# Designs tried in a protein design chat: VH-VL binders against Netrin-A (NetA). Part 32

Target 1, 267 residues: Netrin-A (NetA), of Drosophila melanogaster (Fruit fly) (q24567r46to312)
Amino acid sequence: EPRACIPDFVNAAYDAPVVASSTCGSSGAQRYCEYQDHERSCHTCDMTDPLRSFPARSLTDLNNSNNVTCWRSEPVTGSGDNVTLTLSLGKKFELTYVILQLCPHAPRPDSMVIYKSTDHGLSWQPFQFFSSQCRRLFGRPARQSTGRHNEHEARCSDVTRPLVSRIAFSTLEGRPSSRDLDSSPVLQDWVTATDIRVVFHRLQRPDPQALLSLEAGGATDLASGKYSVPLANGPAGNNIEANLGGDVATSGSGLHYAISDFSVGGR
Key: E = the ipSAE of ESMFold2; O = the ipSAE of OpenDDE; V2 = 0.75 times the mean of E and O plus 0.25 times the DockQ between their complexes.

## First folded at step 13 (VH-VL; framework fv_iluzanebart)

Design Y3 (from X3 with heavy chain S31T; at its last look DockQ between E and O 0.61; V2 from the best seeds 0.73)
Fold by ESMFold2, look of step 13:
Structure Y3 (fold): chain C 267 residues (1-267), chain A 121 residues (1-121), chain B 107 residues (1-107)
Amino acid sequence: as target 1 above (267 residues)
Amino acid sequence: EVQLVQSGAEVKKPGESLKISCKGSGYRFTTYWIGWVRQMPGKGLEWMGIIYPGDSETRYSPSFQGQVTISADKSISTAYLQWSSLKASDTAMYFCARLDTYSWGSGFDYWGQGTLVTVSS
Amino acid sequence: EIVMTQSPATLSVSPGERATLSCRASQSVSSNLAWFQQKPGQAPRLLIYGASTRATGIPARFSGSGSGTEFTLTISSLQPEDFAVYYCQQYSSYPRTFGQGTKVDIK
């Protein structure tokens, strides 16, 4: 019989420290833009103004339907390092899920990696890849089947569906030994983490009509594909480095990452 | 704004105990490893060990395992290095340093000012 | 444990000239290599991490290169404040280990 492992409903991320590599308005007032349908709307972020600040603490704060809190990165420009979120759980947890909820009308990620650490951030290993181009960017097939030989390996999923407002990773889905977890040291280690790091690499292309007013310099990449940033170096020993194509950065678009909730289901 | 402030210089005799401190401020103390580094007179740097103050997980260099105790009191944002019985060969400068694990480069980004320990008869 | 060997032990260089410091690891450390500067009576200061990334506030005249077992710190135009001892440190495996140091001194 299946286990009645309805997880002890504990969001291990609630009120946990999160460090973002980039936050909108950190270096003074900045403009960020959202794209919906054929329309572009731009706004101002400023970390010195509480009404226009989008700090990382919003990722793990209590949200309610009347006051959705949001973290926003600085607008991406196609240079520099990838945008990262690092969550410190404070102790070892056995994790069942990692979920990122997008802010309303936020630009959508195309390519990203979830890493985990079991040693309080001293070392990192891939946990889950997401991309519309799993093979090109991460050297992995989309929807890889898992057997016992590779059930402890990170997989890659294509999450380019526009109607999805959240990005979800179930840690045990499709892994043969998951039905008898307490007898599998391999999967027990697989689900154990002290920290989670999310690395955002690329954003999805907005509606082409909304992009027609964008300045020159990014036209080829916008017309043909996804917005890109260079793939960052990962942790030693588990670093997955992909050779990114010559994507053209989009400057002035106001595109950025925006997440309202970073949830981690743990024991 | 991140600061590590160590306790003052110590002059001790062999056989005495000692506990020196390192107080962190300007950051969340419980989510960064704190390391201890020894520098003997005229010599280079030696990594002694690290502690994660959030849960007190500690890792020692093999050369120092059993020779010192590393501990922390997270309620006052302070890490400690402790000897139960000092030897003259423990005469050295001792530094604490914060390990930055939030960037991809795991380096000691902030250092205490050092505590000079002199052990002489 | 991984032994880090620095050369030369002492490097005599005139202000304005280039200094090149070497660090060799007994095993591959990938890019998990940091460089520190230490002046007399002071704590070490992080210069470079990840073999080649400058820490915040470090002048562009400091550059790091290398991977695997061989690493180099270059100071392109020495300033009076750069005369110090320089240490490399690997953080690929425990214990984290330092090189013995290279003293950069006035010719």
Scores: ipSAE 0.684, ipTM 0.845, lowest interface PAE 1.4, mean pLDDT 82
Fold by OpenDDE, look of step 13:
Structure Y3 (fold): chain C 267 residues (1-267), chain A 121 residues (1-121), chain B 107 residues (1-107)
Amino acid sequence: as target 1 above (267 residues)
Amino acid sequence: EVQLVQSGAEVKKPGESLKISCKGSGYRFTTYWIGWVRQMPGKGLEWMGIIYPGDSETRYSPSFQGQVTISADKSISTAYLQWSSLKASDTAMYFCARLDTYSWGSGFDYWGQGTLVTVSS
Amino acid sequence: EIVMTQSPATLSVSPGERATLSCRASQSVSSNLAWFQQKPGQAPRLLIYGASTRATGIPARFSGSGSGTEFTLTISSLQPEDFAVYYCQQYSSYPRTFGQGTKVDIK
């Protein structure tokens, strides 16, 4: 019987193109801040300076523990501008995991959504939700039980408990048909993707970061920016009005998203 | 800088075959859809189809399905539009365009300069 | 297929005046609508996507609005370089479809 050559699992993200909607220093020199313990250290990023640049290519480059490379977003302003990372795999993979390694001393995401595409970015569907407030932000309960009837649906989990430096999504975890993937077309379809998109909605406000942001008093009227992310080709998905009540106070804090590694396991 | 450069104008007779080209540069050609748009003389724009050069997945408009062939050679960052047998009604300007899928469907963000195809007896 | 209908066919406007162009879809396209500008002898240029988002490098005088089936492109103060044909395009369903275009000419 021809042994179906089970393709080896690989990091499908290695050296794959990543497009970031925001990169620190892209519009000129910008201030970003890191937080270690109770101390804030601020630096300048500039894309024109290789020593001060944090490009998206850093996400899928060869990982070196002795030389950690990071992508950094522009500093987030109180206006809930979603930051997006899009990884193109180039072909269809059956995905087993998606992992984001956070940069050291960087602010941590509180709420984010992973989307997948099966048609090279023409359409997108939610793959996994992350939030400390799953019900409030996404209308989804945390730790929802998964049965055979809904094993192809995105779930919501809390990334803040425990505090992790790595955000990991296992595509098959808790799925009843995961033991026999070959016999489940529904689950096969669920794990199949050509592209991955990560949308960051808000950062965690650790106590030290909250205290340091109080000094930047400029009350810019954050009221109007309904960022409806038009999901172009998806069914009329629920306008997740992320009422990111982004406190205006964060504009001077240099808070930003920073990721050192974007890895995707698949075959 | 992102650029799409198309092949030159073509003058053909009915029944002849034709293949026109669109070369992309300044970006990763394999990870962006390329589309073809027809514009008949003095008329509007018509979506013909798109191709993903990375794996050559192709989608056609029903109106152009079976009438033309869209292909790509990723080794030279070039997309193609071809006819097996031209008709007088194929006389038009043909544009290639890059489809940006990274900004939640920003559409065709870069265009070629167009290729004029004239089919006359 | 979704039919896109633009109105008017021709819009005559004086320089400095406001121009308003309409685009209607035969069925809802949500916010999956783009606007293009085409000048004579040139390729189309993307102006607006997502019904209301300006493309990179597009002047602030261009704005898009609407959702569902009715959309509007507004040029707040028409400049000499703005005289062209404008097309709307839906990208909600396949095939992607364009409106028939609105010609903006000088009054």
Scores: ipSAE 0.848, ipTM 0.917, lowest interface PAE 0.5, mean pLDDT 88
ESMFold2 (binder alone), look of step 13: mean pLDDT 90; pTM 0.914

Design Y4 (from X3 with heavy chain S103T; at its last look DockQ between E and O 0.74; V2 from the best seeds 0.72)
Fold by ESMFold2, look of step 13:
Structure Y4 (fold): chain C 267 residues (1-267), chain A 121 residues (1-121), chain B 107 residues (1-107)
Amino acid sequence: as target 1 above (267 residues)
Amino acid sequence: EVQLVQSGAEVKKPGESLKISCKGSGYRFTSYWIGWVRQMPGKGLEWMGIIYPGDSETRYSPSFQGQVTISADKSISTAYLQWSSLKASDTAMYFCARLDTYTWGSGFDYWGQGTLVTVSS
Amino acid sequence: EIVMTQSPATLSVSPGERATLSCRASQSVSSNLAWFQQKPGQAPRLLIYGASTRATGIPARFSGSGSGTEFTLTISSLQPEDFAVYYCQQYSSYPRTFGQGTKVDIK
């Protein structure tokens, strides 16, 4: 029988402040679209209308299986900054997981980074990378093997599987000293955070048939990640690039990020 | 609406103590750093230090470490800047400002109106 | 600490013309740079953060550029209300430091 070396955990995100860099309808009524297999449906968001609003507080509200609440970003354009979610935990927690639950029919993220802070948001370090192109976008191998020499480093995971409705990061998975967490100052520091920031860089490519219904007519540049987004304490080599003006393929598509739950297990 | 309201102007003599205040409203006071910035007459802006009212974590510019005390009372949403013994060289305008750590740029997004401190014998 | 140097110290510009202000860091700050405007008798106002992103409510005539050690604030069509002192500030490392300021005088 294993002895519990992990402290009791709660959802540290409950009742925590969350700020989104982009929320659908914040600049007036906007159209957003959902894509399911080969079909597109579009709707209107408007932050002044409670029935059509999708604010960040939906990410950390009470779970209610009878009424799923969503945060939705503004539709992604080829000229904007990355979309971010920033969550303040209020104090230092030792974290065991970070989970983002996608809204029903939500477009799926392809490339994103989870950052953590231990100084109440003054500085940030990478916690987990996700991408179908880990080496190209983040300079990291997908599913890097972990030994004691690198168990305190952020890794990159491929999120290509189409059947998963949530994005999950286990802070201790595959890290050799995790069985002896109480005796590992390195991993104790690794799991400690006061804040979590999620940065969305790219959406997965939609089904080709769904794209045809957009009739945008322009050339696409899916590799236009030459620009970068400034960070408060972005270390060298962890510079996260944003598609600041090159992704014409998503213009007018109504594609956006939509998350129903932002959960953080910690103590 | 986010507001930072500072205490009124002060006229003091060298050697006296002083505590000036900055009251925040319209936001969750305990979730944002509050910074203090000095501006000497006719001079530019100098960063003095910051405090996180949620747990009172404080960081000072080296130039001001040991020269002032930054504190907060979260029960009344108020940050303070305090001198135990004023000098004539402390004559300046003092601003408080809220640091927005929720954006990429981490800027001082809201500022108090300033408190003029005059120290003369 | 990182020293921020602004130039020119004073800039005289006619209304409607372009003003260009420079800020140099003693070592790289990446894009961790902010610009502030301070009008006479008032508190500073955040204009630009992240080197190039306008803060909420800032007119489009204000734009920032640069990365690393060299940064520029441009006012594309100077208005009478733009008479002020402009400060850059780095927040890449502790302590956060301001430049000495550039005073923009309307001719």
Scores: ipSAE 0.611, ipTM 0.814, lowest interface PAE 1.9, mean pLDDT 82
Fold by OpenDDE, look of step 13:
Structure Y4 (fold): chain C 267 residues (1-267), chain A 121 residues (1-121), chain B 107 residues (1-107)
Amino acid sequence: as target 1 above (267 residues)
Amino acid sequence: EVQLVQSGAEVKKPGESLKISCKGSGYRFTSYWIGWVRQMPGKGLEWMGIIYPGDSETRYSPSFQGQVTISADKSISTAYLQWSSLKASDTAMYFCARLDTYTWGSGFDYWGQGTLVTVSS
Amino acid sequence: EIVMTQSPATLSVSPGERATLSCRASQSVSSNLAWFQQKPGQAPRLLIYGASTRATGIPARFSGSGSGTEFTLTISSLQPEDFAVYYCQQYSSYPRTFGQGTKVDIK
């Protein structure tokens, strides 16, 4: 019987193209801040300076623990500008995991969504939700039970409990048909993707970061910017009006997203 | 800099075969869809189809399905549009364009200069 | 297929004046609408995507609005270089379809 050559699991993200909607220093020198314990350290990023640049290519480069490379977004302003990372795998993979390694001392995401595409970015569907407030932000309960009838649906989990430096999504975890993937076309379809998109919605506000943001008093009226991310080809998904009541006070805090590694396991 | 450069103008007779090209540069050619758009003389734009050069997945407009073949050679960063048998009605300007799927709702962001195809007896 | 209808066919406007172009879809396309500018002898240029987002390098005088089935492109103050044909395109469904175009010429 021809042994179906089970393709080896690989990191499908290695050296794969990543496009970031925001990169620190892309529009000139920008201030970003890191937080260690109770101390804030601020630095300048500039894409024209290789020593002060944090490009998206850092996400899928060779990981070296002795030389950690990071992508950094522009500092987030109180206006809930979603930051997006899009990874193109180049072909269809059956995905087993998606992992984001956070940069050391960087602010941590509170709420984010992983999307997948099966048609090279022409259409997108939610793959996994992350939030400390799953019900409030996404209308989804945290730790929803998964049965055979809904094992192909995205779930919501809390990334803040426990505090992790790595955000991991196992595509098959808790799925009843995961033991026999070959016999489940539905689950096979679920794990199949050509592209991954991460949308960051909100950062965690650790107590020390909240205290430091109080001094920047400029109440700019952030009222109007309904950033409806039109999900182009997805079903009329609920306009997650992320009423990110982002306190205007965060503009001077240098808060940003920072990821050192974007890895995707698949075959 | 992102560029799409198309092959030169073509003058053909009905019944002849034709293959025109679109070469991409300044970006990862295999990671972006390439589309073809027809514009008949003095008329509007018509979406013909798209190809993903990474794996050659192709999608056609129903109006052009079976009428043309879209292909790509990723080794030379080139997309193709071809006819097996030209008709006088195929006389038009043909544009290739890159489709940006990395930004929400982005469309054809870069275009070739166009290839004029004239089919006359 | 979704039919895109633009109006008017020709719009005559004086330099410095406001130009308003309309695009209607036969069914809802949400915000999956783009606007293109085409000058004679040139390839189309992307102006607006997502119904209201300006493409990179597009002047602020260009703005897009609308959702669902009705869309508008506005040029707040027409410049000499803005005289061209404008096309809307839906990318909500396949096949992708263009409007028939609106020619903006000098009054």
Scores: ipSAE 0.811, ipTM 0.894, lowest interface PAE 0.6, mean pLDDT 88
ESMFold2 (binder alone), look of step 13: mean pLDDT 90; pTM 0.912

Design Y5 (from X3 with heavy chain S106Q; at its last look DockQ between E and O 0.71; V2 from the best seeds 0.76)
Fold by ESMFold2, look of step 13:
Structure Y5 (fold): chain C 267 residues (1-267), chain A 121 residues (1-121), chain B 107 residues (1-107)
Amino acid sequence: as target 1 above (267 residues)
Amino acid sequence: EVQLVQSGAEVKKPGESLKISCKGSGYRFTSYWIGWVRQMPGKGLEWMGIIYPGDSETRYSPSFQGQVTISADKSISTAYLQWSSLKASDTAMYFCARLDTYSWGQGFDYWGQGTLVTVSS
Amino acid sequence: EIVMTQSPATLSVSPGERATLSCRASQSVSSNLAWFQQKPGQAPRLLIYGASTRATGIPARFSGSGSGTEFTLTISSLQPEDFAVYYCQQYSSYPRTFGQGTKVDIK
C-alpha cells in the first residue's frame, strides 16, 4: 500500500507547558484523600513545600515506577465542579493519541471531555467525551460505531472500569479513512491540533464504606494511609466529617483529580 | 511575577518609521498571544491585532491591516509594533497585553504601561 | 465586525451608592464578554470575563451579568478609587472589539 513519507510520531507533550485551573495547596495547606482497598487515607498538600507540592509540570515530565510525580487538583466540593488542564503543543501536530495516567491510588474520574484547538487556544472543539452517563451528561450514545459520514466527529466512551489506570483516546481508531491519512483532508483536519484541553466534570463516587470507616477518628499509622500531616501555616486542622457519600455530600471527602502523565502522540 | 514592559515615549515626524517594543517576563513568553491596543487622545480603546510568539502567527483588525506590522523576537521575549510611514493620525497611546487562552475566559490579564507616540511636523 | 455600544457615556454617583453600566452588542456574543477598568494615566485592568466571572483580585463589589446582546456591570457600593472609565469587550468573533467607554465620576 503506497504512502507518503512522514515523520515518526513522538510524545508532543513531553516538557510542554500545561496550565491547570486548580492545584492542591496553591492557596495554603490543604487536605486531600486517596482511596484504596476500601480505606481512605488523607494527606497534606502545600505548594510552598516542594515535598508536598503537586504542580502541573509533573504532567509532562519524565516519570518512572520508583519516583512518580503527580499533579493534584484542589479537593472538589460537589457535582458540576470543573477542573481543566490546558496543554500547549507549541505548533500544529497531527495527533494519534491522548493518554492520561492516573496517579497511584488516585480517585478515578467518571466524566470528562478532551477538547482541541488549531489556533493556539483561541477556539476549541470537542475531541472525545468520556462518561458512565454519555447520554445524560453529553447527549451522546456510548460506544458509537464510526462510518465515513461521521469519522470526524467526537465520540463518547465509558471509562469507569476500576482496573484501568489510564484514560486513553486513539484519534484514528475505527475511522475508515485512517489507513490513507495522507489522502484524507477531512481526517488530517480532524487530527490536527496546537493545544489540548481536558475538562474534568465528575469523579467516581468512592466506596461508601471507605467514607464511613474514618468518621470517628484520625489516622495513626502512615503505612495504612490513615495519617494526616498537621498543617504548619494554614487554618487549624480539619475535623473528620461524617459523610454518607454522594454528589451533594462529598465535601470533606478529600476527593480530587490526580494525574501523573499527560501524553500526546503526534508528528 | 508576570510583567510587560514597553519602550519609552516617541516623538516623530510624518513619514518616519518607528518600531516600539513590549518585553514579557515572569512567564513562558512563547506560549501566550500578545495583543496591541491603541488609545487616541481622549478616546477609547481599539484592538489592533495579536501575535503568538511561538510561531509568529499574527491576526490584525481590518482597520489596521496594512497600516502596521506586528512581530516578535522570542529569543529576547519581545513583541513589536511597527510603522513604515507614520501619519499625524497615529498620535496615540499604545498598549501591549497578554491574552490568557488557558482558561475559557480569553481576557487580557496583564498589560504594559503604554507607549506614547506623538507624530507632528 | 460586532459593534459594542455602552451607556451611559458618563455616570455621576456618590461613594457608597450603586453604579450600573450597560453594554450592548450589535449581534449575539453569547457570554464572551469582558469588562475593563482604566484609571487616569494607567493601563486598563481586567475586571470581569465570561460576562460574570471576576478576575483574580477583583473585589466582590464588582459583578457582571447578561448574555447574548445585553450586558451589565454593577458596582454595588462605589468606593472613591472606583472613579475611572469602564470598557466592555467582546471576544466572540474576530476582530475583538471594545465599547466606547462609560466614565464614572464620583460626586
Scores: ipSAE 0.708, ipTM 0.856, lowest interface PAE 1.2, mean pLDDT 82
Fold by OpenDDE, look of step 15:
Structure Y5 (fold): chain C 267 residues (1-267), chain A 121 residues (1-121), chain B 107 residues (1-107)
Amino acid sequence: as target 1 above (267 residues)
Amino acid sequence: EVQLVQSGAEVKKPGESLKISCKGSGYRFTSYWIGWVRQMPGKGLEWMGIIYPGDSETRYSPSFQGQVTISADKSISTAYLQWSSLKASDTAMYFCARLDTYSWGQGFDYWGQGTLVTVSS
Amino acid sequence: EIVMTQSPATLSVSPGERATLSCRASQSVSSNLAWFQQKPGQAPRLLIYGASTRATGIPARFSGSGSGTEFTLTISSLQPEDFAVYYCQQYSSYPRTFGQGTKVDIK
């Protein structure tokens, strides 16, 4: 009997095309800031300068720990659209994990959604929610019991715990049929995708950034400790109330999204 | 720069076969859907179908299902529209267009210049 | 299939005036609506997607509004280059369908 060669699990994202809705320096030289040990360091990004560019291709290039390459978004303004990363896998994969490695000293996302497509981007469905406020932002409990009847639904988890430099989504974790995926068409369909889209909605307030921002006199917007970007027109019409009054103070902080690696395990 | 360049005008007789082409450049051809749109003389636009060149997944309008074949050769970044047997009613301008699925809007953002097909006895 | 109906068939407007074009869907398409401009002898050009978002390079005088079954394209101040045929398209369901078009001509 021809043993169906079960393809080996691979990083399906390696060298795959990624499109970012925002890239630092795309419209000219821009200021971005990093935060380390309660110190702020600000730099200039410019897409026309290879030494100062942070293109989306950096997300799926060969990872080198000695030479970390980063994608950086434009500095987030309270009135801006959600920042989106779209990864095209080129074919259908059964996905086991999605991982975003944060750049060193980059602000951490507080709220984001991973979407998947099974038809090369013609339609999208939520795959995983991340938020410190799952119920408030997405109308979903942070810890939902998963049974066989709902194991094909997106969950919400707190991305702030633990404080790691990576955001990881295991597609099969906590799914009852995960022990026998080959016998579960529903779960197989759930993990199958051609494309992944990450939508960033809000940054965490880093403690050092919060302190520095307080010193800079932007007292009012800092009270919530949350940098929320208004929810752009996503497939989920969830009116997430962008509580961020567009106060001018966040534009000066140089806060942005920065990801060094976008990896996707699949077969 | 993103460009779609279509093959030249065709004059054919009823019953003849035809294959017209649309070549994409300036972008990753395998990562975007390509659509075909018909426009009969003095009429509006008609959505015929789309193809994903990466794996050749194809979707047709029911009105064009079985009437035409949409295909692609990713090695040369070219999409095709073909007829096995032309009819006089196939006389029209045919446009190819790129579908942008990386935005939420899924619009045909780039178009070919069109290929005029004339079928007359 | 979802039928898209545009009105009027022809709209005569003077340069500098506002033009308002209507598009109706036979069933709800949410915000999955695009507008295209086509000039004689040319390919269509994307103007609006998501019912209200301008495509790249589209002048601010073009705006789209509406949701569900009723949609409007507005040209706030018609320029000489805006005389063309305009088409709406739904992309909520398959097959994707176009309206029959509205011709905007000079009064």
Scores: ipSAE 0.864, ipTM 0.929, lowest interface PAE 0.5, mean pLDDT 88
ESMFold2 (binder alone), look of step 13: mean pLDDT 90; pTM 0.911
OpenDDE, look of step 13: ipSAE 0.831; ipTM 0.908
ESMFold2, look of step 15: ipSAE 0.696; ipTM 0.849
ESMFold2 (binder alone), look of step 15: mean pLDDT 90; pTM 0.912

